# Miniprotein binders against Probable L-asparaginase (ansA): the designs that were tried, part 9

Target 1, 322 residues: Probable L-asparaginase (ansA), of Deinococcus radiodurans (q9rrx9)
Amino acid sequence: MPASLPRLALIHTGGTIASRPSPDGRGLTPQTPPALPGLEGVQVSEHQPFNLPSPHVTPAHMQQLAHLIEQLAGGHDAVVVTHGTDTLEETAFFLHLCLPAGLPVVLTGSMRHAEEVSWDGPGNLLDAAQVALCPQTAGRGPLVVFGGDIFDARTVTKVHTSAVDAFGGYPGPIGRIDRTAAGPQVHYFARPEPRPTFRPVTLERRVEILYAYAGWQGEGYAGALERADGLVIAALGTGNLPPELLPLIAATDKPVVLATRTHAGPILPVYGYAGGGATLVEAGAIPASFLNAHKARLLLLVLLNLGASREDIRRVFTQGVF
Below, E stands for the ipSAE of ESMFold2; O stands for the ipSAE of OpenDDE; V2 stands for 0.75 times the mean of E and O plus 0.25 times the DockQ between their complexes.

## First folded at step 2 (miniprotein)

Design W4b (from hA2 with Q36L D40A R43Y E59W K62L D66F E69L K70Y E73M)
Fold by ESMFold2-Fast, scan of step 2:
Structure W4b (fold): chain B 322 residues (1-322), chain A 80 residues (1-80)
Amino acid sequence: as target 1 above (322 residues)
Amino acid sequence: SDETLRQLIDEAKRLIEQARELLDKGDPETAIRLLLEALAIAYEALKEAEELGNPELIWRALELVFRALYLLMEARKRLE
């Protein structure tokens, strides 16, 4: 009796991989998604919950995608999502938070469109499908595959505006895929870690990001705090702000998460001057651990919509278990 | 060197595993001491891995930093 062929769900959400030049010359517009390169012996189902440039993707769309993946889980062995590269890291992280790690989910995209020489779409899509179907991928949660590199959803970020190898993130990829005569070879550098799953019903709570700069005295803080249920501040260095922010943070019951405008490295509350990270954490600020500002925003958004207390939010961020 | 980094990573991992065992046995004070030691070693490993530019070792060191931080927070709560 023959076993069923592996079942792959291919979900298209848009982006350059599904784009081509507009007939009117206005640049790139969403078009028909690319065909999956011929995978020997794989059953593919195709889905398109939306077809948007990734700057138009919202957390509501990310939740819609998560629900679709859950619905497909019972009928498929793996899922591949094609996505625009500008917010791909945010969608990947949202899925990481909301989906159990047991179903392989891989996101990919392309930097070049179908009519450019050396379009990277088919190669990235094939690599993503092979990684998703690889047994060693199980238990790792959503991953991003791009240019043969495999990235963790928590750390992957777009590091270049136009390079074909546009994705990176500190400390870099967690694995690679290479095509060999024996078939695809997947190598992982890190072991999967146990993590919780967060399942908000609504996303009505709002989170805004503020960006610190030399000479910033908290301009925009009060207005953002009035509109939002929580804030993320892209702070300086290891999590430092001007002294004006210290009493403002101490005065609010709303969660304020400290991320950094620095490219790489965790928040470390080591400085004791007024506005230094140690004083801000003592005042009630929550360190974002290793998350960049926009990923910290998504984690805070999810936790607030679960009704998590400020202390629960602090625990999740500072323990790094997500 | 890669060998030095792997030794630091292995030492930090051993201390973290010992600390978890101590937490399970109800000794959070000793666990905290071991975790602070593990964290210092993991940061040293992370610094050396970053200078070398080795993604595998950077990731392993960073994983240990967060494992140590996670257990430190758990141990601190057990102290009340």
Scores: ipSAE 0.000, ipTM 0.273, lowest interface PAE 14.2, mean pLDDT 84

Design W4c (from hA2 with R33E Q36L D40Y R43K E59R K62I D66L E69W E73F R76L)
Fold by ESMFold2-Fast, scan of step 2:
Structure W4c (fold): chain B 322 residues (1-322), chain A 80 residues (1-80)
Amino acid sequence: as target 1 above (322 residues)
Amino acid sequence: SDETLRQLIDEAKRLIEQARELLDKGDPETAIELLLEALYIAKEALKEAEELGNPELIRRAIELVLRAWKLLFEALKRLE
């Protein structure tokens, strides 16, 4: 009976894994989904809610994907999503926020297209499917599998523009899959963590990101704040900004989340000079904990669209209840 | 010096209070001029306080910068 076999939903959203050189020589475009070698004995259903380069993926597309996954949950043991690598970490984090942890969901992609020597697509896809179907994956919610590493959606980031092993983040992977002579072996370094699920109905509220640089005096802040319902600033180091930002942050009632442009580590409001993290938090800035700016943007977007108060938003970010 | 710094802080505070009175009397244009001067003095006081490493004066200077900016935003809105 086919119903006795493991059931995998494979969802294609586009990206290099499904891309080929265009006939007119204008670079890579999304085309044919990859084949699934090595999944004998697995019942696979295939879906394609959209087929986009990942720079074209919006939070609305991420929500569409979340709805599809919820519809598939009752009929499947696991879900694998193929996705372009440029915004894969944002889609993974959105799904982490919006899906219950019980259904295994694994996102993957590739850095090389099907016509390149040593295309990484089939290997990443096979690894993702095997991780998704592994009993130890249950309760972990959305994960990213890439180059044999298993990453938490909250911390995974694309750390290289062109390397085949392009995904990383700090503190690094939570597990690994290896293809051995004895078959696939999945090893987790951490236990599943309980977390809340956020379910916004609409995504009408807007959040913008500003990037701090040496010599920035808040250029663009007023315009961004006028357009948006909340703001994320990719600040310097442990969460520091120029002194010009201190009165600006103090004067607004809209949530301003303080993230860092630094590659790794949490916001630590320890500096007391004007514009130092301690002064900014005292003025009302909300520290993003360990989230990078674009993930902090997605969390803030979700919370604002749920009608969360500024204090609720602060609690979620600072206590890490996501 | 600490004494010079306290004088800058007091001057900025006086300008802010004078600007508040001007806004209440319906003169936002003059209030804006005083608030820009207050903000400049408060920022200079903050720079001096940071160089001296005096946490009390740093906090006082920051408070004045925030007050000047808040009142400046109110004055600018009153022009609309």
Scores: ipSAE 0.000, ipTM 0.153, lowest interface PAE 19.2, mean pLDDT 84

Design W5 (from hA2 with R6E D10Y K13L E17L E56R R60L E63F R67W K70L E74L)
Fold by ESMFold2-Fast, scan of step 2:
Structure W5 (fold): chain B 322 residues (1-322), chain A 80 residues (1-80)
Amino acid sequence: as target 1 above (322 residues)
Amino acid sequence: SDETLEQLIYEALRLILQARELLDKGDPETAIRLLQEALDIAREALKEAEELGNPRLIELAKFLVDWAELLLELARKRLE
């Protein structure tokens, strides 16, 4: 820790960590932001740009959050964001794309609410604050801290609907925080990597996702492409689709990004049958590299709103530098 | 077989995509040659698909015929 008192911005956006049972019997709704525990040596400022369950968070809200974080950067040493877990990985990745790596930003939340036995909110919040203020965190950009694990925004994903250790991703966490008798200890498994920052002014351009399934023949493709400026398809395996999609993808000038519904691993355009990944890439499909479909959607959304050409979009995805 | 017919459809598509790239690079003469070959293959694929009665492959082959014809018209206009 530095000799001067560290300054932490705590930003509440909603979710289970701030949720209580509704008196109307409507289940869990956002109520009161959690108190920040156990940081007597830290100057904390608190902010609440919105208070939403995370399924209601949109890219416009993510951009509002990014703008607030940049406004706070000059007066703070670190930022912690509390967020609902359902779209936390999308907000984290949006912030990764749009914020410079200099200011430490850590997102967290909880799986249990304050009235449940063993509420995980206070522990996750304390861990997030300690990680954010750790000198080794500098230069790593937005991170997710959950259950003692530290995750990269590009790969973190919610892997369980209800488990308290709900977050994972392949190859897994990039670090960990442990509470020891000597105090908190943060360990990182890799060094920070330089990356570009993308700064769209507006998010007017639209991107939709289609999900492939056994027997899918491209149902919904034409309608989605009519409405959107770009498309992501969660394809099969290493990036394969039914043969019907090949001429449809070839016929459009709009970018179509090929992601996979598979749990882990990158797009590998190796199959040469009609609709195999190699034929789709030859037809103009853009491989999503290692990004899952909803993160590929956010990258495509950001690039389209910057006015990037199809060639620029392909280059960014193909190089994997984001 | 359906697998053989799918390869014919893929080959027509491959030629069409090469021709599009050539048109973008300002080579309509080479594009016309590839598109004519693609159209011939697509028409053969359509005939075979109709004989086999496979509705998916019929739609794919029809699409490729229409697309090759459209690109041929565009390429010929660029030569004018």
Scores: ipSAE 0.006, ipTM 0.306, lowest interface PAE 9.6, mean pLDDT 86

Design W5b (from hA2 with D10L K13I E17R E59L R60M E63W R67F K70Y E74I)
Fold by ESMFold2-Fast, scan of step 2:
Structure W5b (fold): chain B 322 residues (1-322), chain A 80 residues (1-80)
Amino acid sequence: as target 1 above (322 residues)
Amino acid sequence: SDETLRQLILEAIRLIRQARELLDKGDPETAIRLLQEALDIAREALKEAEELGNPELILMAKWLVDFAEYLLEIARKRLE
């Protein structure tokens, strides 16, 4: 049987890892991607479908990236994506929903740019490549590798604006990569989980997010429902809202998903006071399980663009089949 | 009591949600029956809330009364 070297696709999408100070002094702008770190015995191809700061990345760009990854699957053993950190978790989750589990996909980036001392880009990129090529990574879906931690796309979130170890989430990383004298060592704390693949053709259906605060009485709800095909509300605690929202949620046929503004933990519809999670779910609200608001938005966006019924949407969210 | 009011409010909401499903499935006759039941429960909840003097519960019960009346008008138009 002929021996074949592993084939790695590197996809650059932009972000601080590719950024340099602007010649006019206006801060950081996208530049030529960094030099690829040397990987002995690996064949590398490089691709750049777009080059954007991550606040400019839209679900349409995420879908473009998913299509490119599918095109590359037949010729590669693994994929690494470099991405800006501000929306990296959203792109990772979109890919999780839209790509089959077969090809290892790892996203990474950097908090410091190439001209800073202790630039974290090359280390994160090398770690991501080693994780992507590790046999234990097979079947896990898209992962985020950052600061030596390996995160599940469903739970990873940027937890700090400026720390080099900016990524976290609850229950935390699913694995680690350490650099040792014997070479890189990858350790996973959990088994791969089977999951469905969703493949919307269009992304024309719209989903908006509303943020609850102390004293909020549903301001903006009516306007958002008029514009959107579905809503996500970043609710309080385990999924609670003020009493004004209860009849409003009961009155709409459009899906309303309850997420939480709390940093960690699932939606638990346990409170029976007016506007408590139990009353909202009884009125027709859909609990987001453990997904934060912007990931719940992407799941709802994908399901609506597949033409899923309200009951299908409820089933996917409540049974955690994603 | 607060527990009794909470149960009445939850019951009205359950009936309204069921009625909306029936309207979507093209059964306005059954929807009207459930909405009338929900309206009666919401009116009872409003009386109890007013006696209790809780402004949040009064607001909730008033919204449920108004909402049930609105949906009843829609359902009756669909019968035509």
Scores: ipSAE 0.000, ipTM 0.227, lowest interface PAE 15.6, mean pLDDT 85

Design W5c (from hA2 with R6E D10Q K13Y E17L R60F E63L D66Q R67L K70W E74M; at its last look DockQ between E and O 0.01; V2 from the best seeds 0.00; counts 0 for: pae E 21.4 > 1.5, placed apart)
Fold by OpenDDE base, look of step 3:
Structure W5c (fold): chain B 322 residues (1-322), chain A 80 residues (1-80)
Amino acid sequence: as target 1 above (322 residues)
Amino acid sequence: SDETLEQLIQEAYRLILQARELLDKGDPETAIRLLQEALDIAREALKEAEELGNPELIEFAKLLVQLAEWLLEMARKRLE
């Protein structure tokens, strides 16, 4: 029997890749999604659950997207999601937490719109599709493809506001796609790791992020703690805070996750001065491992909505397997 | 009683917050007085917590002592 054609689901969500000047003169807005450049021998289905600038994307939209992908999984070999770049790393990480590793899912977007010189959308979209359909991509979880680089959803972050190579992070890409005369070549520099899948039914629990800075005395902490079911603090360095936060963290029964505002590196609770990471962890703070604050927020949000206790949450973050 | 201990902890923390406000307003002298009182209360709370054998309250009281001591040192340096 002739080998059945590979089946790709293309899901459009909006973003710069779909953006054009608005007819009303308000600037660039998401409109018609881009066409997939010619992939020979692939059956493509197209979907558009919503059309949003990525700053308007919420965890509820991410959950809707996860459900759609699950629905499409039985009839497709791979999924590509086009997304705005501003929150693309958050959507990718949410999907990483909530989707099984078996189905290839690749997120991409663009830093230029269709009317700009050297529009990067078609190239990224083609790369994403070719990566998604590559047999070596299976089992790696949701990936981000941008500028020919392949990124892990756990470590990828937007590192530049305007450059075409806007994505990076530590340790960087886990793979590369290049187009040669012989065709596309995909190389991976890492192996997939086993991970759990979380399946929250609702996302009603609230998690807020506080950002530490020199001279911060805990402004906004009390109000955030009152409103939220859990907190993430983007702390200084390896997870250090001003001393004023120490008794505040000790006094709460709500989970407080300690992340870092530093671009890369783990939380290391080694400092024993008041507000140092060791004292904060002793007071009950949960180290975020290598997750940045906004990804730590998503993990905490998912765990809270699963009914996890503070101790369960601590265990998940400290084990570092997600 | 646990209730008395909780009141001591709350009072110590209240005084610390008030002292911080005074430091921000440029009154380190009054802040030092409040911090000394807060430190004394926090030490008493720590002692009571140890007597009750409550590990959570012991740890919290220790943290208040450390905070009060640090702020007291900072306040004193502003007068030098």
Scores: ipSAE 0.016, ipTM 0.251, lowest interface PAE 7.9, mean pLDDT 91
Fold by ESMFold2, look of step 3:
Structure W5c (fold): chain B 322 residues (1-322), chain A 80 residues (1-80)
Amino acid sequence: as target 1 above (322 residues)
Amino acid sequence: SDETLEQLIQEAYRLILQARELLDKGDPETAIRLLQEALDIAREALKEAEELGNPELIEFAKLLVQLAEWLLEMARKRLE
């Protein structure tokens, strides 16, 4: 019996990979998805649940995407998602939280549009498909492939506004795809890890983000707390805040998660001065582990919609079980 | 035919990607040879796409021609 051909679902959501300049020169518009050349012998199905610039993507769109991927899982060996780069890392992390790890899911996009000389869309798309179909990719959960680098959804972040190699994160890529005389070669630097899958029914809870800065006295905290079911603060360094935040955090019963405004590194609650991370955690703040603020927001959103207690939320974040 | 046209497009695109990698690692002479071949194939694909009237493939073939021409210019400048 001959082996069946590989089955790839290609899901387009929009972004620069699918954009070109408008005829009047006043910006980029979404347009037809790129063709996928170079995948001879692969059965490709194409889907477009929405066609949005990534700043318009919401957690509801991310959940819609997760449901589509689950519907496609029984009929496909892998999924590739094209997505605009401004929120790609958030969609990747949402899918990481809400999809089981078995089916490969690879997200990609481009920094250049289809009519630019250095259009990176087709290369990123081919790389993503070949990574998604690689046997070693199974069990790793959603990945981001960009510029030949393979990134874990938990750590990947956009680190440059305009460069074609705009994605990074700490500790960096978990793998690479390179092209040799023998064809594409995928190499991973780490083994896959088991992790839980979270399955919220709705996403109606609200999580807001506040950004710390030198001299911040807590402006906006009360209003954000009133509007939201939980907060994330992008804190200073390893999770420190100005001293005025300490009593504010101590007084709230809603979860307040400390992420860092630093682009890399975990929350390390070691400082004992007023507003130092140790004092904030003692007062009830939840360290975000290694997640940046917008990924911490997504995890908190998911846990709140599952009805998790504050103690369960702290355990998930602190133990890094996600 | 449509199948032959898609093969031409795939081949031109693969050659362009290989040439980009060669330029990145500092081998513009080899990149020029691949880009000239890619350009010839992309122009043939464009002509066939125009005769078949497939607008998506026409746009893609045009972009391959433009990309190959631009990369050839850049590769030749690196030899100067």
Scores: ipSAE 0.000, ipTM 0.093, lowest interface PAE 21.4, mean pLDDT 84
Fold by ESMFold2-Fast, scan of step 2:
Structure W5c (fold): chain B 322 residues (1-322), chain A 80 residues (1-80)
Amino acid sequence: as target 1 above (322 residues)
Amino acid sequence: SDETLEQLIQEAYRLILQARELLDKGDPETAIRLLQEALDIAREALKEAEELGNPELIEFAKLLVQLAEWLLEMARKRLE
């Protein structure tokens, strides 16, 4: 009868969910992987491709994780990834871009460690596994489950440094899981969205992010362009910069993507003053649609490593089909 | 019409979800039958979407083909 039971791959990558106080008093370090609680009747395989605090996770690690998930796809019904919360949204988005449709993938973590009162790790892990095994999760790509909310990889972001319900983003969750007397109940608010899959072989091309502030005149732009194959600028409001950036952007053949430092809303090229979004797009800047700066960086990184043209890059970002 | 195509896509998706439940309950033989039906519907939906030139419906129909093919491979492995 074991062949009729659901098969779950549990992949541990590190973070607070696996962290414990260090015996030498140097704070929290990655330790033992979390146990899978309350999933009697599920066949679990466990994997640990790396064990890192999430600030140490790189796109190369994200690609290693994607390759592991593809290897697991034929033998499992679902995958749960435990990950540190600081870059979880970036890993989730990278997996969204690079994994084909098929195997459900859910990422989760915790804000509290195992020795804290009301450790959120077991609850988040159980919720993530139940969402991943839910038939309605099919075709939705990688998802983030945290505090009972189900988030799309494209829009989820960490919105609080220390709150237990640390994840959000605009427009918010795409679904929810609740624990009831009848068992877990998963509700999605929308149907699955179609998306392409991007399969870069290498990630050698570089993308840097620049952050606009009041009084910024393009400091750091020239140096970043010399080092990188493309740039993302976290611009102001709907995608506006000071006038000094207009001739700089017009002079380069390298892709420059406009994201925003604003918490929510898309890039809209509506302002016609020098440095306004309309003038920057006319000069060749690429609007990031609804992606925040670090997710726009990952999409640009993937597209550049595929050898995509500037026109192809513009089309992908502008149409929001990813 | 786009409306008729959307109905075909929804039916293929419904069959895929039903087949997924059957696999979870240990009935891969019935799941294979439903998945083959879903794959046939999804392929017809893809053909119609390509003829209409609707890029969003083309990608969604492709997604359903990929899902049905993946689940058929999984069901086949469970019979081994």
Scores: ipSAE 0.000, ipTM 0.487, lowest interface PAE 10.8, mean pLDDT 86
ESMFold2 (binder alone), look of step 3: mean pLDDT 88; pTM 0.871

Design W6 (from hA2 with R6L Q7E D10Y K13W R14Q E17L R20L E63L R67I K70Y)
Fold by ESMFold2-Fast, scan of step 2:
Structure W6 (fold): chain B 322 residues (1-322), chain A 80 residues (1-80)
Amino acid sequence: as target 1 above (322 residues)
Amino acid sequence: SDETLLELIYEAWQLILQALELLDKGDPETAIRLLQEALDIAREALKEAEELGNPELIERAKLLVDIAEYLLEEARKRLE
């Protein structure tokens, strides 16, 4: 009855939360979207821009989702997105870069499907909706809610292939939601921070990732540079590579971003040996701050498609303001 | 001039890149020749950078010398 009821947009994109065993025996395929459980007094609108397993989600789909969320912003108080878990962290980060901080957006999914014992989908969906509608969530940008943990889009990552509590990352959750006899309780460990919003029109520019390993001498670098407008290298430790990469990086005008294959911690250009982080940055490499390789790729992709100069790209990454 | 010095720095880097490609192709003899040429150019660039007193170009030229020396020794090991 009252027009003042909270308005929630529920956007389904696919994944295990909407998956069921295929009748042809080919495993799990996208099916009917999950129903929103037990939110009395909430006006819910439902949307399905695509229905894909998350390995099939591309940056173009992420931009389509961002566009839909912006269209919904004027008519809704919060948004929940259900998404497959394999690329959920990338979609969350893309939305973080491309959406204004004003509308609460929460992404969630599940590790188990609807026909599996102890399906985590309904609990994660309910938690996500309650977090999204919580006044304390406003201004925090897109968040990931999973297993009662609330994660920042910039740092969340899938840390396990099959565990029900599959999401983590360093430094870990920024908050929690607990179900109590008095109702849901949302607790944030930090205050909202202001951030810029990036609005690329197209995503035509290409960014590739190269992965460093013991004995790598730059195999694949030349081919990747020929195809791409920018590169991310998942380097060693605090941002180190073999000496063969130093002249390769120095000779290109295309941006080369140094991320790390290390589980946690920022790029620190402290080593002065040939190929050490300090020499690579002197040669023109751009440190990825605290971003992992695939998130650094999305930031570089967005900046290149905005027509940002190499110096603009360096400034955004090195200042860590995104 | 700074512009002439940047040209020398660029020339040395291009020779180092060509040498790395040749090392990957299994031609260390040609790579050694290009690396020696790169080292000579890098040393000249360092001398000119020091005369101009540009600290950024001095560090860049020093880096080129270090890289060329390292790769030259590695290439020589492959020949042996």
Scores: ipSAE 0.000, ipTM 0.180, lowest interface PAE 16.6, mean pLDDT 85

Design W6b (from hA2 with R6W Q7E D10L K13F E17M R20Y E21L E63R R67L K70L)
Fold by ESMFold2-Fast, scan of step 2:
Structure W6b (fold): chain B 322 residues (1-322), chain A 80 residues (1-80)
Amino acid sequence: as target 1 above (322 residues)
Amino acid sequence: SDETLWELILEAFRLIMQAYLLLDKGDPETAIRLLQEALDIAREALKEAEELGNPELIERAKRLVDLAELLLEEARKRLE
């Protein structure tokens, strides 16, 4: 049965979608968000927990947003979040980890501001709202909608600095929305997957990322390990590092997660030379599955702040139960 | 036994880790002594693992042999 007068919560967090040129020529500044044309049949409530450029968004802000969404769940059929594009994928993944799949949540933004020709803001916002209110969206957890593509929070990433179709990720979108003469058409290419929900009270535990490069011998490792409760290393290829890292990883009780600096594909611990992925896993390193380094960081951050053991952390990452 | 062989592998690994810290501290002489002991233990573990036909323990012991040899080469360079 068709739903009448659905209830949508629209949450504004900032970004280019709400930005306009400053009258004094100082670049782009946050402004009041746009109106919602084309949603006249929808009951909309609006909220603004913060208004920040996305490079200023922290995990604490992401947790604040998660709490607001939970409070709104009982009074709304769907949620749309407008967000700056630079850290949108991290906020989406944090919400994926911390919210149950029941209430549809869709994040969107824009690459162009309101005074540019072919501003993408209103189109992305309409697409996001239509996807969020679509019955087939139920059970999928937080999604990113951008340029007509629907992305899973676990795999979506910003793949271009300035293109209007800036979002991608391997294997790509899980669905599309098209605007036709018959109205919006939503099509999903994949079925909803069951996922656990993680509920940390605090985010006091720290996780740092180290980036491997040709000739890196572990510079910065000792300092990062002293400051942090866990580490993520963006390793080479399928999860390989130089041999100097092997005894360093073996000597610590703190979790060290192996991600890859490669743009797509999983960690595969197959190489047996000193520093190859198989030797690092033997030394205690935890493979990040398909997660990129900054998403692996957020998962590790959440698990450490839940007081998860090293065995629990390894199980979550290796079994892909997130 | 497999259990005794596993303990031998762990002991070789402990010695290698201790030697690595000594190399960082600027004591290659002591590191060489520990690494030679670790290499001897790792080689014996590899021989026993091969005789028992346990592929997991063979792989583990061989990795320890390779690591001990690598660190010994590095330690000896520091003394040249």
Scores: ipSAE 0.000, ipTM 0.147, lowest interface PAE 19.9, mean pLDDT 84

